# Designs tried in a protein design chat: VHH binders against q9y6x5. Part 181

Target 1, 379 residues: q9y6x5
Amino acid sequence: LPPKLLLVSFDGFRADYLKNYEFPHLQNFIKEGVLVEHVKNVFITKTFPNHYSIVTGLYEESHGIVANSMYDAVTKKHFSDSNDKDPFWWNEAVPIWVTNQLQENRSSAAAMWPGTDVPIHDTISSYFMNYNSSVSFEERLNNITMWLNNSNPPVTFATLYWEEPDASGHKYGPEDKENMSRVLKKIDDLIGDLVQRLKMLGLWENLNVIITSDHGMTQCSQDRLINLDSCIDHSYYTLIDLSPVAAILPKINRTEVYNKLKNCSPHMNVYLKEDIPNRFYYQHNDRIQPIILVADEGWTIVLNESSQKLGDHGYDNSLPSMHPFLAAHGPAFHKGYKHSTINIVDIYPMMCHILGLKPHPNNGTFGHTKCLLVDQWCI
Short names: E, the ipSAE of ESMFold2; O, the ipSAE of OpenDDE; V2, 0.75 times the mean of E and O plus 0.25 times the DockQ between their complexes.

## First folded at step 7 (VHH)

Design z29 (framework vhh_8dlx_2; at its last look DockQ between E and O 0.01; V2 from the best seeds 0.00; counts 0 for: pae O 7.7 > 2, placed apart)
Fold by ESMFold2-Fast, scan of step 7:
Structure z29 (fold): chain B 379 residues (1-379), chain A 125 residues (1-125)
Amino acid sequence: as target 1 above (379 residues)
Amino acid sequence: EVQLVESGGGVVQPGRSLRLSCAASGFTFDDYAMHWVRQAPGKGLEWIGNIYHSGSTFYNPSLKSLVTISRDDSTNTLYLQMNSLRAEDTAIYYCARGYTVYLRSGDYQTKFDYWGKGTLVTVSS
């Protein structure tokens, strides 16, 4: 039987939550598996970009999902939550489920991972659920486990996405210990349900399971706002994305727009596209706008309004608050091993290795993850 | 049926204060964040601020020094206190019941499902 992998994402699961709260079920999972304490994600540290980086091994400038709201200057198309199913936006890369289906006679299954309900290079996940936030974790898990057990050709790659703790992180902020404790305990219980379900169905011993996330969360405040309307009039630009990374499309000369923005707030950096720091790998794509504003951690860019978000993400990917973790269990992984840090783009070539797939060219380095794997030497 | 009824509008002189009220009925008032929104003649909607059940308030930064939002859960009433009124504050003031929607992208949006009919505030000499 070919090797099997289930990739699970709990959106917005900040790495240091593991040190500040109790996770008995996740701790038992890790005891018999591996833990990577910090995963350095890609910039910008947002849901769609980082979920696509996990499954492509590419920086955002290379895979083309550069934000949750985008404008493509060449085609004049707009991307948002209301039109995220246009394949055009996803076609600059080949995600692992497509590779899995095309290289060998194998199936993929998906419970709401970003991009899995879109035909990419004319290939859609063999089994998938259209995104609907009202569908319970239990229903997503039931579908995934049914497909893992009852598919021909066999499902060898499956994904499961859950919106928490990101939704509650935005609502309460990560420093709200009472509310975050309740939310994180519920997530730990869901991890317990996942493991129990896989054991009852006879899948646990032969299935590789990765539990990870796309980003962390930082505390915001109504006292840390940058009012863009105080910097520049709306007639001068089109706003493509707002916070904490604003994407500005000038309606007048780019230099004039830049000059109005560059000294407006001590709590944001203003970049012409060619001046964006190389370490972000956020420059070489037509969907990256001519001017980018990057707010400092915990600051929110607004348009003459308050922000009701008490937590946010999207900030500099060097910030530990933006980092998720990775835990894994299964026949491919060592037992009881802890690793400090990997890059989020390293997950893709590791998953390709586990599944026996030839990876597409990518920005990950297999050597960074080899110490996690039983069939590799890390000396 | 959910109802929101604004009151307290009228003609007021520049520099004076005014308090608006919104009477809520048909739902459990203390389960919801309540908002004030205004619309000046020929302009779009401008969000003023909101108040959660906890009493936490969030304001439009351009209006923060001029307004205070409060609530009385015992009477199901939302209040907007306005000080130092200017001609630019002439608008229809709406009470709205808010909820937050979490989008697939992880973006967090405030939406309104019920609105009052509005109360007109005219600032003139």
Scores: ipSAE 0.323, ipTM 0.636, lowest interface PAE 2.9, mean pLDDT 92
Fold by ESMFold2, look of step 8:
Structure z29 (fold): chain B 379 residues (1-379), chain A 125 residues (1-125)
Amino acid sequence: as target 1 above (379 residues)
Amino acid sequence: EVQLVESGGGVVQPGRSLRLSCAASGFTFDDYAMHWVRQAPGKGLEWIGNIYHSGSTFYNPSLKSLVTISRDDSTNTLYLQMNSLRAEDTAIYYCARGYTVYLRSGDYQTKFDYWGKGTLVTVSS
């Protein structure tokens, strides 16, 4: 009987929310499965890059989704949330649902995970929903469970994506206890609904379920703004992405643009591409622009004096505020085990192991996840 | 039934100050972001600014030094204080109920679901 896996992401779920808020349903899920308390994600700590890193096991420079907003100088193509369907952007890697469904007697299903509505290497998820943020969690779950139960060839890998708590984290900031408590309680109710539906449909005992996220969230403030217009005229560059990692394409001499920016704020690091720290693994792709600006935690780069984001992410991936968690339950996983940390790229080789797939070359380390798995030696 | 009623408009001399009000009814006022928007003769709509239920304010950068937005949740009233008025500030001023949608990209967009009828401000000597 081939093993099955459901991969679930709640966008922007900061790891320490588990300690600071009440999650009776998620805590029961963890009690009967495994928890990784902190997942070190990839730089930049943004949605599209980190979701693709989970399913490819690759750093952003290696899979080519290097930001939520991108420009390719050779093809003149732009990438954005509303313009993400061109396979060109995704074809530098092979995500796990493609590898899975190319195996004999297997298919893949997707409810809105980034990239699953795109034909990557001429292969689109066998069953999928086109991205539409207005579609309820219940409808996404209903489609996923229908496909898991009723498909030929059988669905062995499925994904489910939800926009919260990211949207509310941006709106309120993670320190707004009143509003974030309400938001996170709703998410916990959705997790309860997920588990209950899997039990009622007879899927719970034989389906492996991973609940994770792409990044966390940090508090922002109108007192922590970096006004780029006070340092450099708009005419000297093309802005590809703004905050908290700005991507700058110079229109004039690159060194001149760098010199205008380098002392703009003590709360912003300015890097020429070749000077980006090696620990970011964020240098060797043409889509990474010649100059990047990296704001300190909680600081916002603006062109004017205001921003409507009270919380944000995208910062240095060493920051605990940027780290999600991972929880898992199913026949492949131990019961009641807690692990301190893994790298987000480690999730891919673990998923390949669970599914019996040969992983493509990747940056993950299978050994980091062995203690989560019942079929592995844990020392 | 959601209703927004602007008041306080009229003819005012250049250099003077004026305070506009917007009376809200038919919804829980302190759950919503509120906006001011204006339309000068022969021009399109110009966003002035907003105020969140938290009290946080955001302004059109070109107008920030000239305006202040406030709210009184006990009276369901939104205010626009305008100072040092100029002839180019002549416009119909609208109160709007809005909300901000935060996209998975981290960007945001503002949507307006209800508008007032507007109040005319004429700045003339």
Scores: ipSAE 0.381, ipTM 0.753, lowest interface PAE 2.3, mean pLDDT 93
Fold by OpenDDE, look of step 8:
Structure z29 (fold): chain B 379 residues (1-379), chain A 125 residues (1-125)
Amino acid sequence: as target 1 above (379 residues)
Amino acid sequence: EVQLVESGGGVVQPGRSLRLSCAASGFTFDDYAMHWVRQAPGKGLEWIGNIYHSGSTFYNPSLKSLVTISRDDSTNTLYLQMNSLRAEDTAIYYCARGYTVYLRSGDYQTKFDYWGKGTLVTVSS
């Protein structure tokens, strides 16, 4: 049988949740598979950029999805969660589901993974659901498993996306043990449902399943706010993205705007585009604005209004609170193996290998995941 | 004492619909996944579908278009709605309580610890 892979994302699942909460179903999944305890994601640690990095193996500056909100100065186009359907934003890279279904006797399926409901390079997933947050996990799971089981040509790559525990993390904050316990219990139950479904359909033994996330969550507070209005007049710039990484488009001289912001807060770093640290791989794209503000962990950039979020993400990708995990099960993976850390871009070449696909040029390192795979040497 | 009692079976004509009920007692109903299973004459058991405590449902792909499973936790009742019945749907229909067993290997299995006595559904012209 041709190899099959299901990629599942639980948005905002911070890696250390595994240490601080109970996950009976996920732990059983891990015990019979592999675990990467920490995945270093890309900067900015936001949903759209990181999900696209997972399926392209590229840093943000290369695949062009540089934030959840973007602006292109040449075309005057805007990108946001509510306006993400223009292929213009996605066409700077080729995601794995496109590569997969261009092969003979293969098709791809997707349940609300970012970018999967958009024709990229004139190719859209053979099976997909338009993004709708009101659609239950059950319905998404039912569609995905139906496609995996009954499609012709067969679905060999599928994605499944769920908004929790991100939504709840924002609402309650990751340090709210009572509420987050309830939320994470539900997530574990959904994983149980997934595994049960696969077993009942006879897919479990032959399907490779990756469960991962795009980012973590850090605790925020009303006592840790950076008000930009205290530092600069709003008429001097356009805000393209706000917190915790603000993208600033100056309306006056860039240097003047920079000088007004550089000392705004001791808990915020201000970068000219050319001075953005190399480690972020967040410089070489026209969609990155001339000035970037980066708040310290747990600090929120605001204007004249206070934030209602008790948790947030998007901070420095070296922070453990921003890191998700990766668990996997299936014929391609070892059983009972734990790995310390990989880069999020490393997932792409691994998935390509599992599926027998030639990867596009990418920033991932296949060598980082060899120890997870049964057909590779781990030295 | 755990009890499951199916009802609603009988003789129906092809093309008709039928709703089966399973009354549960003796346990916390809303904590368990519930299943429907049938056995046609001379055949083995066939899994129809289940509903989890979360309300999520899963079905046998061969029967998905013909069946809907629901539950009412306030009355401890499991339902099986069947539409467009055919002769081949003639069977004894069972409700069963499911539970997860975690094996020392790290894997787990779904097992059925309690069954109803079943209700006979006969589809004939």
Scores: ipSAE 0.019, ipTM 0.286, lowest interface PAE 7.7, mean pLDDT 94
ESMFold2 (binder alone), look of step 8: mean pLDDT 81; pTM 0.796

Design z3 (framework vhh_8dlx_2)
Fold by ESMFold2-Fast, scan of step 7:
Order: sequence, then C-alpha cells, then structure tokens
Structure z3 (fold): chain B 379 residues (1-379), chain A 125 residues (1-125)
Amino acid sequence: as target 1 above (379 residues)
Amino acid sequence: EVQLVESGGGVVQPGRSLRLSCAASGFTFDDYAMHWVRQAPGKGLEWIGNIYHSGSTFYNPSLKSLVTISRDDSTNTLYLQMNSLRAEDTAIYYCARGYTVYYRSGDYQTKFDYWGKGTLVTVSS
C-alpha cells in the first residue's frame, strides 16, 4: 500500500497556546509522535499566503499568493474573499496535491484547504469540498475518511482545514483566557474525535497525520490605531490591502506618496518595494505593490474609523506570537520526539519525502525536518 | 423575541451631561457586544462605540473624550454617558446588537442584527 498523509490545519493556532492551556487529546497524539514547538511562517503572516506556502514550500514572492487581497495592474484583476477562484492567482506554483496526482497514479482529497477548489495548472484535487464555513468539522472529517478508504486510484494525500481558533482569536483576542479556554477545549475535543474516527476505521496505524497551523495571533486595542486618512488623501493612491500590512498603489509619483506616508506614525514602517527587508522574502513579485506599510505588533491600520478586532495577525514573522506549531504521528515519524523550530517552507519537502514524490524547486530545507523521520539519520 | 429599548433622551442645554439607557430582552445579554450609533438630522449613521461582554470598550476616535459606554449584565442594560453636549450632538441615538462575519481570508467585519427604535436627543438653549 502506498504511504498516506493527512494534513490538518487549525487556522490561527498560536504555539504559546500549548503552554497556557490543557490539551489532553493533542498531548496523547504528541506522546506517540513528534512535536515542533515553533514553526516560523512566511511574511505576511496571513491565512491564504501561509496555507499555500505549506503545500508548495515557497516564500510568498515565489508562489504568488502574497496577501489575502491582491491586485495585478496589467490584467486589472483583483483577488479577495469574493474573487479567489481564478487560477491566474494560484498558477505561479505547483502545490503538493497536483504533484501527487501527476507523478503517481494517486488521488488527492481536500476539505476546504485554500486552493484545493481551484484548477491549478489544469489540475484540481481529485476529491474536494467547496468552501462553506457552515460545514461542520465532523462532516469534513467524514468526507476525508470516506475518500481515504474508498477511492481508486487511492487517495494518498488528504487535507482538512478548520477556521478556529482564528475566528475566535479575532473576536476575543488571545489574552481573553475565559473565551479562549472554551474555544481551545473544543478544538482539543475535535482532535480527539479525529483520532477516534481514524482508529475505528482501521486507518490510524498506517496513516501519517500532521496537525499544524498557518499563523498565531496577537492582542489588538483601540488605543493602538494608525489612521491612514490623517497622513494622505485618498485621491493620491489606490488601497489594495489595509491591515496590518497595507499595500499602496500610487495614483501620482511614487516618491510623493512615500513622502506623505513615511512620517505618518511611529508605529508603522513605510517601505518602497526595493527597501522591504530581505529577511521577509517579500519583494520579487509583481503582485507586491510599490509601497508597503507594516504596522508594529498589535497596531491596526484604519481609515478614519475604529477597529472591532481584539486579535489580529499578518505582522512580522520573527514575532513568536505569529508562530504556529506542528505535531505529527504515523509510521514515518519518531515517537516522543520534540524539536524546537522549523521554517513553514520546510513542511513541503518533508511531505514529498513521506509520499515518495519528487519535490518541485522550493525554499525549504529537508535537513531541518530529518530528526522527525524514522528513515533518516539524526545527529 | 429580541428587543432593545432606548430611554433617557430629550431636550438638554449645551455644556450639560446626559446618560442614555438601553434595556435588552429576549437573549443572553452577557454573550454579546453592544453598540451605540447615532444619526443627526439629514446625515448618515455615525458609530459611537461598543462594549464587549468582557467590559472592553471601543470608541469612535472623534468621540472618545466625550462619551463613556458601560453595561450592567445583572439588569441587561447598556449605558451611554455623554459629557459637554453641543448642538452638533443633536441626533437620534440607537442601541444595536453586534455580530461578526468572519471571511475565509481572516477579514473580520462587524454587522448589526437588531436595533432599538432610537431615542431623540436635542441640544438647544
């Protein structure tokens, strides 16, 4: 039987939550598997960019999903929640489910992972669910396990996406212990349900399972707002993305727009595209706008309004608050091993190795994940 | 049935203070963020601020120094304290229950599902 892998994402699961709350089901999963305590994600620390980095092993400037809202000046196309299904936006990389279907006589299955409902390089996930937030975790899990057991050619790569704890992190903020405790307890119960379902179906012993996330969460406040309208008039630019990383398309000379913005607030950095720090790997793509504003952790960029968000993400990827974790269990993984840190782009070449796929060129380093795997030397 | 009933409006002289109340019924009050919104004659809706179940408050920056929002979950009552009233504060004041829409991208927007009928505040000499 070919190796099988289920990749599960709980959106916005900050690594520090593991230390501040009890996760009995997740802890049992980890005891017989591996834990990476921090995963350093890519910049910007947003949902679509980081989910695509996990499955391509590429920085955002390389895979082309550089934000949750994007603009292409040549084609006049806009990317957003309402217009995210155009293959144009996703075609700058080859995600692992496409490679899985094309290199081997194998199928892929997807429960709502970003990009899986889009034909990328004329290839769509063999089985997929269109995005609908009202569909329960249980229904997503039922479909995935059905496809893992009852498909020809066999499903060898499956993905499962869940919106929490990100939605509650935005609503309550990560410092609201009462509400976050309730939300995280529910997630731990879902992990228990996942493990129990896989055991009941006879999948548990032969399936590799990765549980991870795309980013963390930080506390926001009305006392930490940057009012962009106080610095520049709307007639001078088109706003492509707002907060906490604003993407500015000038309607006048770029230098004039930059000069209006550069001293706007002590709590944001203003970059001309070529001046964006090299460590972000956020520069070499036409979808990255001529001027980028980066708010300091916990600061929100607004347009003459207040913010209702008590938590947010998208900030500098060096911030521990932006980091998720990775836990894994299965025949490919050691048991009871803890690792400190990997880069989120390292997940892709590791998954390719587990599945026996030849990875496309990528920004990950296989050596960073070797100690997690039973078939590799670890020093 | 969800109901929100504002009270405490009326005619008030410039420079004075006024406290508005909103009595909530038909839902678990302490599970919701509550908002105050006003509409001056011939103008659009202006958001004043809100208070979360936790007690955390957020205000329109233009109004922050002039208003205080509080709640009493034991009586299911929302309050708006206004100080140093000016003629420009003449408006119908609405109590509203907020809900959030979470998009796949993580965009988080506040919308209102229930409104009171409003209470008129007239600031005149």
Scores: ipSAE 0.127, ipTM 0.510, lowest interface PAE 4.0, mean pLDDT 91

Design z30 (framework vhh_8dlx_2)
Fold by ESMFold2-Fast, scan of step 7:
Formats: C-alpha cells, sequence, structure tokens
Structure z30 (fold): chain B 379 residues (1-379), chain A 125 residues (1-125)
C-alpha cells in the first residue's frame, strides 16, 4: 500500500500554549510520536502566507502569497476576500497536493486548507471542500476519512484546517486564561475525536498524521497603537495592508513618503523594499510594496481609530510568540522523540520524503527533520 | 463598455444536448474567470459552474456529469455544453463575469460584476 499522510492545522496555535494548558489527548498523541517544540515560521507571520509555505517549502517572496491582502504592481490586480480564488495569486509555486497528483498517479483530499479550492497550474485537489467557516470540524473530518478509505486512485495526501484558536486569540488575547483555557480544551477534544475516528476506521496504525499550525499570537492593547494618520496624509499613498505590517504604495516620490514615515513612531520600523532585512526573505516579489512598515510586538498600526483586536500576529518571525509547534504520529515517525526547533519551510521536503515524492526546489533543509524519521540516520 | 451576449437557446427535446455561447467584449477576456448561472421559472438563481483564465473548471456538484464549460480566448467566447436535458433544465441561462467573496466569518458568496441578458432554454416533448 503506498504511504499516506494527513496534515492538520489549528490556526494560530502558539507553541507555549502546550506548557501553560493541559492537553491530555494531544499528550497521548505525542507520547507515541514526535514533538517539535517550536516551528520558526516565515515573515510575515500571517495565515495565508504560512499555510502556503508549509505545503511548498518556500519563503513568501518565492511562492507569491506575501500577505493576506496584496497588490501586484505588474498586473495591477488586488488580492482580497473578493479575489482569493483567482489562480494568478497561487501560481508562483507548486503545492504538495499538486505534486502528489502528478508524480505517482495518486489522489489528494482537502478540507479547507488555504489554496486547495483553487486550481493551481491547472490542478486542483482531487477531493476538496469550498471554504466555509460554518462547516463543523466533524463534517471536515468525516469527508477526509471517507476520501482516505474510498478513493481510486488512492488518496495518499490529505489536509484538514480549523480556524481556532486564532479567532479566539484575536478576540480575547492570549493572556485571557479563562477564555483561552475553554477554547484550547475544545481543540484538545477535537484531537481526541480525530484519533478515535481514525482508530475506528482501521486507519490509525498505517496513517502518518501531522498536527501543526501557521503562527502564534501576542497580546495587544489600546495603549499600544501607532496612528499612521498623525505622520502622513492619506493622499500621498495607497494602503495595501495595514497591521502589524503595513504595505505602502506611494502616489508621490518614494523617498518623500519614506521621509514622512521614517520617524513616525519609536515602535515601528520603516523600510524601503531594498532595505528590508535579509533574514526576513521578504524582498524579491512584485507583490511586496515599495515601503514596508513593521510594528514592534504587541503594537497595532491604525488610521486615527481604536482597534478591537486583543491579540494579533504578523510580527517578526524571530519572536517566540509567533511560533507554532509540530506534533506527528505514524509509521514514518519515531515514538516519544522531542525536537527543539525546525523551520516551517522544512515541513515540505519532510512530507515529500514520507510520500516518496520528488520535491520541487525549495528553501527547506531535509537534514533538519531527519531525527524525526525512523528510516533516517540521525547524527 | 462591458458586454456579455448569450446565444444558442431554444426548444429542445428531453434527452438531447445543447451548446450555449456567450460573446464577451469591452474588457480583456482572458484575464477573467467566467460563470454560467441559470434561473428556472419561479425559482432562484442556480450556479452552474465557472472557468478560470487558466482553463480550469469548477462545477456545481449536482450538475457536474451533465455539463461542460469551455472558453475560446482567441474569439472572446464562453461555452456551456449540456447533455441529457430534462424538463427541470428549462431556465434562462446567464453568462456572468465574477468573483468569489469570502466573509471573515468564513461564509462565501459568488458575486458578479456584469451579466448578460440571458438566453431561454425550454426542454419539452
Amino acid sequence: as target 1 above (379 residues)
Amino acid sequence: EVQLVESGGGVVQPGRSLRLSCAASGFTFDDYAMHWVRQAPGKGLEWIGNIYHSGSTFYNPSLKSLVTISRDDSTNTLYLQMNSLRAEDTAIYYCARGYTVYWRSGDYQTKFDYWGKGTLVTVSS
């Protein structure tokens, strides 16, 4: 039988939640599998960019999903809630479900993972659900397990996405222990449901399962606002994205706009595109705007208004608060192994190895994940 | 001006096939996803499917085995091929240029910028 992999994402699951809350079902999963305590995500630390990096192994400048809101200067197209199904935005990379379908005569299945309801290089996941946040975790799980058991060609790669704890992290902030404990207990119960369903269907012992996330969450406050309107008139630029990374398209000379912004706040760094730190790997793409503003952790950029968000993400990817974790179980993985840190781009070549696929050129390093795998020589 | 003009409708017998056309003008056709939508008498709008600029197609699952959408970018024309027509396929068929809107709640809707005036298909014995 060919190897099978289920990739599960709980959006916004900050790594240190594992140390501050009890997860009996997740801990049982880890006991017989592996845990990576921190996954260093890509900049900017946002949902669409990092979910696409997981399945392509590429930095955002390389795969082209550089933010949740984008403008392409060459084609003059806008990416927003009204245009995220246009394949144009996703076609700068080849995600793993496309590779899976094209190399081995295998099928892929998807429940809501970003990009899976879009044809990419004229290929869409063999089985998929159109994005709808109202669809329960149980319905997503029922479809995924049905497709894993009842498909020809066989489904060998499946994805499952869930919006929590990100939504609650934004609403309550990660320091609200009462509300966050309730939300995280519910997620642990969903993990228990997942494991139980796979056991009942006879899938558990032969399926590789990865549970991960795209980013963390940090506490925000009405005391930590950066008012962009106090520094520059809105007539001088077009705002492509606002917070915590602002993407500025100048309507006048770029240097003049830069000079108006550069001393706007002690809690915000202002970069001309060519001056963006190399460590971000956030420079070489037409969708990255001429001026980028990066707020300090916990600071929110606003336009002469208050913010309703008590938690946010998108900040510097070196911040531990922005890091998710990775847990995995299955025949490919060691049992009871703990690993400190990997890069989020390393997940793609590891998954390609597990599935026997030749990876497309990518920014991941297979050596970083080899100690997780039973068929690899560690050290 | 943006114009979408449907043609090819008419009276057809049950079990037969029919091809509809939509002629587009006033915009760069090969930059846009195009949709087919129908409305049966006394009923609401039913989305049939779409075709992206890449040529990739998505269909209403209830209609997937019965329809094929294609496009010819050299002539700015969108096509809908319908097979095994039934009386319940009687409807006005619209060509539309549009996009999908995702709400932050996760609900989504297909929204349309421009519509043709429609072409009537009547399936009767």
Scores: ipSAE 0.006, ipTM 0.125, lowest interface PAE 10.4, mean pLDDT 88

Design z31 (framework vhh_8dlx_2)
Fold by ESMFold2-Fast, scan of step 7:
Structure z31 (fold): chain B 379 residues (1-379), chain A 125 residues (1-125)
Amino acid sequence: as target 1 above (379 residues)
Amino acid sequence: EVQLVESGGGVVQPGRSLRLSCAASGFTFDDYAMHWVRQAPGKGLEWIGNIYHSGSTFYNPSLKSLVTISRDDSTNTLYLQMNSLRAEDTAIYYCARHKTYYYRGDWETKYFDLWGKGTLVTVSS
């Protein structure tokens, strides 16, 4: 029987939520599986970039999804929520479902993971759902489990995406214990439903399941705003992305724009593209703009107005508040093992190993995840 | 009919106070943050401030000490209280709405998708 893997993402699930709230179903999952306490994501710590890094093992500058809002200076194309299905944006990398379908003549299934409803290198997930936020977790789960159990060639790689706790994290902020407790309890119940469904269908003992997330969440405030309009007039630049990482396309000389911005606020760093810190791996792509502004944790960049976000992400990937966790269960994984930290790009080569796939060149290090796996030596 | 209707404008003497109202109809007022914006003769639009459903307010720093924004969600009404009026406060005053919505891992904002027709305030002795 070929190995099978289900990759589940709960968007915006900050790692330390596990320590501050009760998760009885997730805790039972972890008790018989593995937990990685912190996953160091890629910069910028946004949804589309990090979801694509999980399935490609690449930094954003390498896979080309460098933000949720992008401009490509070579082709003059714009990327936004209204045109996220143009293959142009996704074709700089080969995600694992494409490799799975092409190397092993196996099927892939997807319930709304970013990129799975797009033909990438002329290959789309064998079974997929077009993105629609109104579709329940149960409907996504029912489709995924049906495809895992009833497909030929067999579905060996499946993905499931859920928008919470990110949507509520933005709306209420992660420090709103009343609202976040309610949201996180619902997520734990969904994890319980997932496990119960897999057990009922006879899939649980032979399926590898990874539960992870793309980023965390930090508390924002109306007292922590950076008004970009107080720094520079709109006539000097085109704004490609605003907060907490602003992408600035100058309309005048780049040095003049930089000089107007560089000392405007003590709560943001202003970088010329070539001066972006090497540790971000956020430089070598035409979709990264000539000037990048990076707000300090919990600070929001605004245009002469307030912000409605009480929580946000996108900040420096060294911040623990930006880190998700990874939990896994199945025949490939040890039982009751706890690991401190991996890089989010390490997930891809680990998944390729579990599925018996040859990984495309990537930025992950298989050695970082070997202690999670029963068929590997941990030293 | 989805609309915003401003009222309370008129001629007022310098140094006096004035309260403007904006009546909302045809939509769920409580779902929206509300803004006040003004336009003086021969000038561009100037943002005054906004108020969220929670009652939290944010003001243009240049105007913060001179204005107060409030709302009554039971009557679907937005208010702008102006104090110590000056000749430069002569403008058409508009109310406008905005809504923040979630799309696939982030919150987006639809700014000023509905405006009132405006109410004229003339500060003259």
Scores: ipSAE 0.180, ipTM 0.572, lowest interface PAE 2.9, mean pLDDT 90

Design z32 (framework vhh_8dlx_2)
Fold by ESMFold2-Fast, scan of step 7:
Structure z32 (fold): chain B 379 residues (1-379), chain A 125 residues (1-125)
Amino acid sequence: as target 1 above (379 residues)
Amino acid sequence: EVQLVESGGGVVQPGRSLRLSCAASGFTFDDYAMHWVRQAPGKGLEWIGNIYHSGSTFYNPSLKSLVTISRDDSTNTLYLQMNSLRAEDTAIYYCARHKTYYYRGEWETKYFDLWGKGTLVTVSS
């Protein structure tokens, strides 16, 4: 039977939560598996971009999902909550489930991972659930485990997405110890449920399981707001994305808009597209707007002083608060090994290796993850 | 009936204080962020400020020193305290419910999905 992999994401699970809270079920998972303490995600540190980077091994400028809100200047299309299923947005890369299905005629299964309910290069996950936030973790887990055990051709790659702790991180902020403790305990209980279900079904010993996340979370405050309306009039630009990375499409001369913004706030960097720092790998795509504003950690860009968030992400990917972790267990992984840091783009070539797939060209480096794997030399 | 009802308006002398109330019914008040918005005669809507379910407040900077927003979730009531009233504060004052939903890594918002009918405040000598 071919090797099998289940990839699980808990959205917005900041790496240092592992140091500040108790996770008995996750600790038991790690004891007989591996832990990567920090995963350096891609910029912008948002959900859609980073989830797509995990499964493609590409920077955002290469895979085309450059934000959660996007505008493509060539086609004049807008990406939003109501328009996320248009294959146009996803077709600049080939995610691992597509490669899995097209090499050796294997099946893939998905419980709500971003992109899995979209036909990408005319290929949709063999089994999938349309996104619906009201569907419980238990129902998602039941479907995934059923598909892993009862499919032909066999499901060899499965994904499971859960919205917490991101939803609560935004609502309460990561410094709300009472509310975050409750939320994180519930997540640990869900990890316990996952392991127990896999053991009960006889899947645990022969399944590779990765538990990871797309980004972290930082505390925001009413005392840390940047009012864009105090800098520039709405008649000069179209706003494509607001906070903490604002995407500005000028309606007048680009240099004139840039000059109105460049000294607006000491807590925000203003970049012409060609001046965006090379280390972000966030420049070479038509969906990246002519002017980008990047707020400092914990600062929120607002219009008319209205804000919805006590916690946020999207900030500079060098910030530890933006980093998730990665834990894994299964026949491909060492037992009891801790690793300090990998890049989020490194996950894709590692997963391709585990599944015996030929990876598409990507920005990951297999050598960065080799110490996690039993069939590789580490020292 | 799902509704918001403002009260406490009327004629007030310049320099005085006034507290407006907004009574919510027919929904779980504690689940929602609430806003105050005003409209002076012949002008557009002006946002005053909001209060989240957590008690955190944000204010229009032009009004921040003059107003305080609070809520009492036990009585399903939103308050706007106004101090040092000026003739330019003459307006219809609305409370509004902030509609948000979570979609894959972001809280999306529709801003104002339920409004009260307004209460008139006239600042006149």
Scores: ipSAE 0.190, ipTM 0.596, lowest interface PAE 3.0, mean pLDDT 91

